# Ledger of designs, part 35: VH-VL binders against Cytochrome c oxidase assembly factor 8 (COA8)

Target 1, 167 residues: Cytochrome c oxidase assembly factor 8 (COA8), of Homo sapiens (Human) (q96il0)
Amino acid sequence: APERGAERRDTAPSGVSRFCPPRKSCHDWIGPPDKYSNLRPVHFYIPENESPLEQKLRKLRQETQEWNQQFWANQNLTFSKEKEEFIHSRLKTKGLGLRTESGQKATLNAEEMADFYKEFLSKNFQKHMYYNRDWYKRNFAITFFMGKVALERIWNKLKQKQKKRSN

## First folded at step 18 (VH-VL)

Design nj1 (from ni2 with heavy chain Q106S)
Fold by OpenDDE, fold request of step 19:
Structure nj1 (fold): chain C 167 residues (1-167), chain A 122 residues (1-122), chain B 111 residues (1-111)
Amino acid sequence: as target 1 above (167 residues)
Amino acid sequence: EVQLVESGGGLVQPGRSLRLSCAASGFTFEDYAMNWVRQAPGKGLEWVSGISWNSGDISYADSVQGRFTISRDNGKNSLYLQMNSLRAEDTALYFCAKDSRFFLGSGHFDVWGQGTMVTVSS
Amino acid sequence: QSELTQPRSVSGSPGQSVTISCTGSSSNIYSGYDVHWYQQHPGKAPKLLISGNSERPSGVPDRFSGSKSGNTASLTISGLQAEDEADYYCQSYDWSLEGWVFGTGTDVTVL
């Protein structure tokens, strides 16, 4: 039976965390860390009577979460790939094989790896700056809408109390 | 029905200004980033500019940077492109394109207008 | 402006399979940004064909499929039909430009 070579899907699957919160939960849940991004996804609760403001807040949070997951998943994959390529290139330059005589994966010393990390950080510096900027913008918008939703909920509770006093 | 309708195209001389408009309907306009894309006659698609849902993020292609200004009015469900210092190379069909997301760079263009023609000629 | 690289033209007979490649750079496809595909018939606006590398919107036939590996994305049209004759464009986001980039476009002809 020919071993069907598992085509390594190099694309980080949009890791729908298989974590399902309890059906009767009225709260947001935090899932386990994603295997690619290492970020913990939030499963957002959807109220039966979700207001337009609550819906917009949820959508903003969902998009921002997906954006973060994708960014870090891809960054981690790129890092891992470039790290491996760096190691292979350096070993080859040294005339060393990919495996030691004991059959272990050949590794570089801490100083050589420090050079890789420095180069990687330098190369990705601008990308990280843009990410940080955009992260703040997104979270500011979310925080603003959290405030709006909080005010809406307070107002709705006050209206309900007034209606109960009038009856 | 979700629809985008571009207007404001026409014939202009080099160095002049033109303002394009895009009217959106059938969706919550304030929940999506919007874009302008152009296509010169017999050429490919070129992204021109994008604006986030709340106008907090604006971006331009290098070819139009400093000359074009994108803006939006969420109360009127309208997108605009102010084009200044027009050049012959700006001659194109200009499309309004809806993003699938609030912010730039994380979505795709799921709705397109029919375009408005801009011709820059002496 | 950095463009994604596509073949100028691809041709096939009815019922054949054709593939269009889209090659990016370190600041777009290689950095893990998604690739989207658009179909454009003559005199028409572009239409979304594939989103997020491989997702088909409602109403797009299953004969269209997308994939991505490394810095290259691919659109495959299986069982080529006369109605598939059109221009096809890939798209991705470029973080260094802080903007969208389109492919050079591919003219698909049905022989």
Scores: ipSAE 0.868, ipTM 0.951, lowest interface PAE 0.5, mean pLDDT 93
Fold by ESMFold2, fold request of step 19:
Structure nj1 (fold): chain C 167 residues (1-167), chain A 122 residues (1-122), chain B 111 residues (1-111)
Amino acid sequence: as target 1 above (167 residues)
Amino acid sequence: EVQLVESGGGLVQPGRSLRLSCAASGFTFEDYAMNWVRQAPGKGLEWVSGISWNSGDISYADSVQGRFTISRDNGKNSLYLQMNSLRAEDTALYFCAKDSRFFLGSGHFDVWGQGTMVTVSS
Amino acid sequence: QSELTQPRSVSGSPGQSVTISCTGSSSNIYSGYDVHWYQQHPGKAPKLLISGNSERPSGVPDRFSGSKSGNTASLTISGLQAEDEADYYCQSYDWSLEGWVFGTGTDVTVL
């Protein structure tokens, strides 16, 4: 749908630590990764003459971003918590301490950690399938309205060209 | 004023059908998911069904799955609940509730109607 | 039938604080889903009190506060008033049921 790369052309640079957007911006821009979800948020531009269709598209994108940020923040925290619990349980079963002699947290070898990864994926399979389904539902709606907005903008440009030529 | 007004409740015999309606006003109806919640006399709240802003996602409580059908008409700012094969345990006050979000599962219910009473008895 | 667990009733004198607990399961509150709270006076529709665990909508007095820790959410009324006598319900989403679940409800009585 955005084949001309308009978003890439108009998007502010990303990847800057402690990034602060310009006070007044006429473009969407991408911020630094959120510390909980590890996802980069889009900060949306709201034009003065935003059409009802453009407003709906922006709101759909904003809601989907918030939903996605929250899902991965929750999953990252759950993953970290269950990983630590698994390591502690296996170390206790082996009669080992939770810390090495140097004071560093003890851990398990790669083969032992593979058991954790398999267990975690199995436990969360259905939840992630629902996430993927919901992601597709949201993105189909967003893509549909991106197309509608693109057509609206083209139509407005054609009407303005026709009006100017007749005047 | 943001308003939700339910209608279509009444006294009906077991095994029969009723269709509930909810008329919405004062907000952009097509931008929000909508839900039905019921409350049996003297009992707590029970979520019944929800529908996303564009009807692309619909969910039902297990207790009504296969018997109830939620739908909406965004052109008429209206939410519906078709209730078939009614049972005594479906007797309740049925509320229409506005979700805060377009899609199911990530919002909360910020506006409620006053409810319409459905009584299923012989 | 799926329900979050709340105490049946709590009581307090005017000016006292009361706290209502809401305990969920692995497919709702424990999984990180937000908890919302509703107030219902007799014969009235429910009214949103707290969204997103702790956010007060406009018009809700600041004596109402919410929190969530682990698998339990709490609603606190810090300066109980006569008009706070009502039923209170918590709510969360349950991913395994693909639907909303409400708490069993708590009757708050002002003595």
Scores: ipSAE 0.714, ipTM 0.879, lowest interface PAE 0.9, mean pLDDT 87
Fold by OpenDDE, fold request of step 19:
Structure nj1 (fold): chain C 167 residues (1-167), chain A 122 residues (1-122), chain B 111 residues (1-111)
Amino acid sequence: as target 1 above (167 residues)
Amino acid sequence: EVQLVESGGGLVQPGRSLRLSCAASGFTFEDYAMNWVRQAPGKGLEWVSGISWNSGDISYADSVQGRFTISRDNGKNSLYLQMNSLRAEDTALYFCAKDSRFFLGSGHFDVWGQGTMVTVSS
Amino acid sequence: QSELTQPRSVSGSPGQSVTISCTGSSSNIYSGYDVHWYQQHPGKAPKLLISGNSERPSGVPDRFSGSKSGNTASLTISGLQAEDEADYYCQSYDWSLEGWVFGTGTDVTVL
């Protein structure tokens, strides 16, 4: 009996997108969509003279990005798993195999799949509400710190101009 | 050195109040969520409460909801737990635990204090 | 259930490998939240052993390894040593409780 290789369900690796921005870039870069979350990661630029406030902003953005990536990667995996289970269950109930006579993967009709989507959304409604709430909280904090960093940069520019006028 | 030091534990009667404090040092306190975890004598770990870096998010275990209040003073590098309406089941060693992240739920507890003992007895 | 399920105790001889399981629910491990592991010696505070399912902090020996599959996480201790005798706790975040949950704890004994 051929040992059916246990398909190693790839745990979503903390897939740091292998996208490497150019070494000389002074800007944030957007990577390709992650294969699990479908979100595009941002590679944050780190200035040589990063202020403590800039650093905190960057860390807040990084954590929020990682949180978003993890949430959607996990949600998509859960969705895919439950979808497959639903399909298999329905096919079994219909007395149908997992493969058609032509050897193709058996599928359900649009109406049956609509039932799955409705059930999935209903089941995950509360989770999505919490996610949305927390998303706003995180982004408000980030926006607030963006404002602080902007003010700091303005102030530093003004100080530099004053020093140049005094010399 | 990164350190957490709990204080304020003691013997109290049921229905009384107690305030625990945790003094943080060796790291930027305002950049991390903080938690209280308790351990009853001879029992496992129980998460009690958590607070985000800016106090924007606060959560409690159901066992303490409505009785305990977590707070922080970032200027003093201090975490607090106000415990009201104490019960015998609140008897435990209370640990202060540092989260690895700003917000609750996305990190892990990388630093622990030694704990402060709270005994609720008549 | 507000706790992750662990075996009460696990034992092994020096040099053996032991595995501790941690089973969660639909609102924590199954939902893809990371599992963390802590070691606690008697009369001591818990110490972080594994973070993010499989990451070892600095100072943790390589004989400790973590994994996660489905609704279950596992901690494996290879080459069991006398100093590994301790309580071990898994931890995860529960989105429905909006809080952290610990495992019931596992007492590891070295025979």
Scores: ipSAE 0.870, ipTM 0.951, lowest interface PAE 0.5, mean pLDDT 93
Fold by OpenDDE, look of step 18:
Structure nj1 (fold): chain C 167 residues (1-167), chain A 122 residues (1-122), chain B 111 residues (1-111)
Amino acid sequence: as target 1 above (167 residues)
Amino acid sequence: EVQLVESGGGLVQPGRSLRLSCAASGFTFEDYAMNWVRQAPGKGLEWVSGISWNSGDISYADSVQGRFTISRDNGKNSLYLQMNSLRAEDTALYFCAKDSRFFLGSGHFDVWGQGTMVTVSS
Amino acid sequence: QSELTQPRSVSGSPGQSVTISCTGSSSNIYSGYDVHWYQQHPGKAPKLLISGNSERPSGVPDRFSGSKSGNTASLTISGLQAEDEADYYCQSYDWSLEGWVFGTGTDVTVL
């Protein structure tokens, strides 16, 4: 009896993007879409003389990115799982096998799949509402700190110009 | 050293109010969400309330909703829990817990205080 | 259900392996929220044991391991020692409650 290889259910690794920017980069880098979340990760540049405000902004951006990556990776996995279960259940109810005579994966028609999508969206509506709310809260904070950092940079440039005029 | 120190616990009668405080030290307090967790004598852990780094997000357990108010003063590195309309079931050791993140729901509790005991008894 | 389900107690002999399960619901573990584990000795505050399903903080022995599959997380203690006698709690975030939920707790006894 062939040992059915236990399909290691790929638990979505805590998706630290394996994207490594060039070592000498002085800019933020955008990686390829993550295979689970389909979101493009950003590798944030760390200046040598990073101010406390810049550091806090970077940390807020990093946390928000990780939060988004995790949410969508998990949502996509849940969607894929529930979709497959729905298809299997419906095929079984129809007395159909999981594979066609040609060996292809059996699928449902567009109308039947529409029912799945409607149900899935309905079931996850509240979850998406909370996500959207939190997304706005996080991005508002980030935007606010972007403004603070911009003002700080302007002020520092002005101080440097004054010091150069005084010498 | 990173430390949380709870205070304000004591014996109170049902229906009375009590205010707990948590003093934070050894880390940038304004960069982390903070939480209250309680443990009744001989019972498990129960999350009570959480507050984000900037107080923009606040959440409560259903058991305390409408009776308790969480707040923070980042200038004083302090977390507070105002407890109103106290009940016998609120009797517990109350822990202050630091979140590892700015916002609620994406981190874990990496630092705990020693707790302050609240006893509600007629 | 507002709590994660754990076995009430687990026991093992020194050097044995024990596993604690933590079962959630559609609004927490099943939704992909991470599970964290805490150890609590009698009369002490809880201590973080495992974060993010499997990550060990500095100072936590490698005999502690965490995993998650579907709606269930597991904490495994390999090579059980007398010092491991404690209460263990899982934790996750519940999006429907907009708050943290703890497990019912498991008392680990070393025989």
Scores: ipSAE 0.851, ipTM 0.942, lowest interface PAE 0.6, mean pLDDT 92

Design nj1 (from ni2 with heavy chain Q106S)
Fold by ESMFold2, look of step 18:
Structure nj1 (fold): chain C 167 residues (1-167), chain A 122 residues (1-122), chain B 111 residues (1-111)
Amino acid sequence: as target 1 above (167 residues)
Amino acid sequence: EVQLVESGGGLVQPGRSLRLSCAASGFTFEDYAMNWVRQAPGKGLEWVSGISWNSGDISYADSVQGRFTISRDNGKNSLYLQMNSLRAEDTALYFCAKDSRFFLGSGHFDVWGQGTMVTVSS
Amino acid sequence: QSELTQPRSVSGSPGQSVTISCTGSSSNIYSGYDVHWYQQHPGKAPKLLISGNSERPSGVPDRFSGSKSGNTASLTISGLQAEDEADYYCQSYDWSLEGWVFGTGTDVTVL
């Protein structure tokens, strides 16, 4: 999580990408990675004849994307903040400055940083287990509706083909 | 007009059961999570339970875990709360609340009912 | 019985600004969960006032604004009016409880 990105976020509650698809697109678009979450948002196509099943699938996917973007944006920000706090606390305990002789931010070696990573993982273990459980629940629902939409589209193609043969 | 109408409240003795209902209208009920929130007389709001759009995700406040059961019938646009082993501290006005999202935890409560009163006393 | 901390009451004169604080914990507001605000007039159901920390639903006056920083959210009523006299509750999700938590509530009085 780069500091410039955090400074330019300017109260962006969702962390959604600024990508905008072409004016007359007929496809879903995958945008660039979101600055805060590192996830690629999907910009969903809405056809003129979107069925109720297709609409529900799109809404489920949109909600899940927003949920996922928010979770990782928050986790990335928290990780960065707690990492700096840990480094500052350990440097203070050692009687060291926050800056090196050259003015660069002082840091800890890999062995010292391993304590931070272990503590962060431990504190977030259950939160991430709940995230994984919720991710699966959301994606099972999405997969179910993908199947329903696929069947609906097959039936519409068969009806179109039957009418052409009858004419 | 989006509406939620609670019913099933009443006066009961401790240890007894009640079943609350919430009838929804004016929106696609099956697309939203639903919640129960209670307010004891003169007190603040307390979330009680929530259920996702498809009933696949259900959660309870610790104070009611194991005694209350939330359920929904999307075919009847209805939300339910089965309250067993009622205690005096369960005395409250019980609100039905519509979540803004399909799943629990990331939405907000955009529509509320007027509540149904549950009184538990000897 | 987890709850977010709010002041018991806040008062102001008509036209003044008042701010209601809402302080959470590491498992709710500090973890980045949004804060929502509800207004409740006596004898009435709660009404959504602010969602997503700062978003106003249609029909909510511009004088209501919300913000969040760290483990604290704030609701500000600019240009206090008599009809703003009500109870106000904040709300956030708590991942460790797997449920919603409300604030203790704030009684706003217009002098």
Scores: ipSAE 0.710, ipTM 0.878, lowest interface PAE 0.9, mean pLDDT 87
Fold by ESMFold2, fold request of step 19:
Structure nj1 (fold): chain C 167 residues (1-167), chain A 122 residues (1-122), chain B 111 residues (1-111)
Amino acid sequence: as target 1 above (167 residues)
Amino acid sequence: EVQLVESGGGLVQPGRSLRLSCAASGFTFEDYAMNWVRQAPGKGLEWVSGISWNSGDISYADSVQGRFTISRDNGKNSLYLQMNSLRAEDTALYFCAKDSRFFLGSGHFDVWGQGTMVTVSS
Amino acid sequence: QSELTQPRSVSGSPGQSVTISCTGSSSNIYSGYDVHWYQQHPGKAPKLLISGNSERPSGVPDRFSGSKSGNTASLTISGLQAEDEADYYCQSYDWSLEGWVFGTGTDVTVL
């Protein structure tokens, strides 16, 4: 088979989708699903008057998105790689080829593939439990800071109203 | 200028305790996870412990679990390592390292201190 | 304890290229965690050389490059210079240990 060169990847890259929202948007945007993670990245709006608290919230959300994208991109690639290896191993044990008569990739029936899915989930059980715990820790912190930003914005509105009365 | 300065090292007998401190300056300390890394004389680097920006996520190497306690005071821009039940194997130069991220596990160590030496000997 | 495997030493003449390998396990590099590289001169603290497998921080010469393929990462020093004589460590995250792991370290000698 011909060499594919630098286009090959063993792991997915980290980072945000290449989608770019309109420059004058004042809202967060949700981009298309990332090729590797299958997650839709958020493209965060940065207002001119962003407070330190708002900046921290945005950075927390950006980091969590990057972490989540990297985790699932890598899990999806590993899943695909191990799935192919499982199919090839089972076909070899049966004395079958990797391709059908039409040249398409040979595969296994649904019951045989269920063995792969069970093995993959069992192998990754603890890893996913740690991921879930960490996901909740991150999102609890983000939610807490969303509340703090909301209170800051209410306070600024009340301060604006108080200033108008004093004039 | 981003800077980390460790202190609190010294010579102690096995079974005793020490408390290390790391003073941070030049960056927003409360926005980053922090780590302790040690290096025994003539040996390689060993990660010891890490703490997330808000102390809500803390992790230890198996070799120190239950004996060491990491903590931070974001108001004082300081990281701490309480080392109890010290053993000869804990003899090392202890570095404070700034993580590039808020939480553990997804960043790298972009700034290091010069280290403080801990010697555990009879 | 799990640790990443590196060669003990590598040497080269000035101007040559040297490559340091870093091999992990199923709970770190194989699982897709990034590899970072640090340089440590004798008696000094480590310094970040490469983050995210291949990214050079500002101020790191372009003769340093990194890559990752499968369960192995590589640091390449092209155009080796006398000041590159140091110890080099790779680093990755290990999900099963819930912590960071460093490589065993490689002593680079400039002949």
Scores: ipSAE 0.718, ipTM 0.882, lowest interface PAE 0.9, mean pLDDT 87

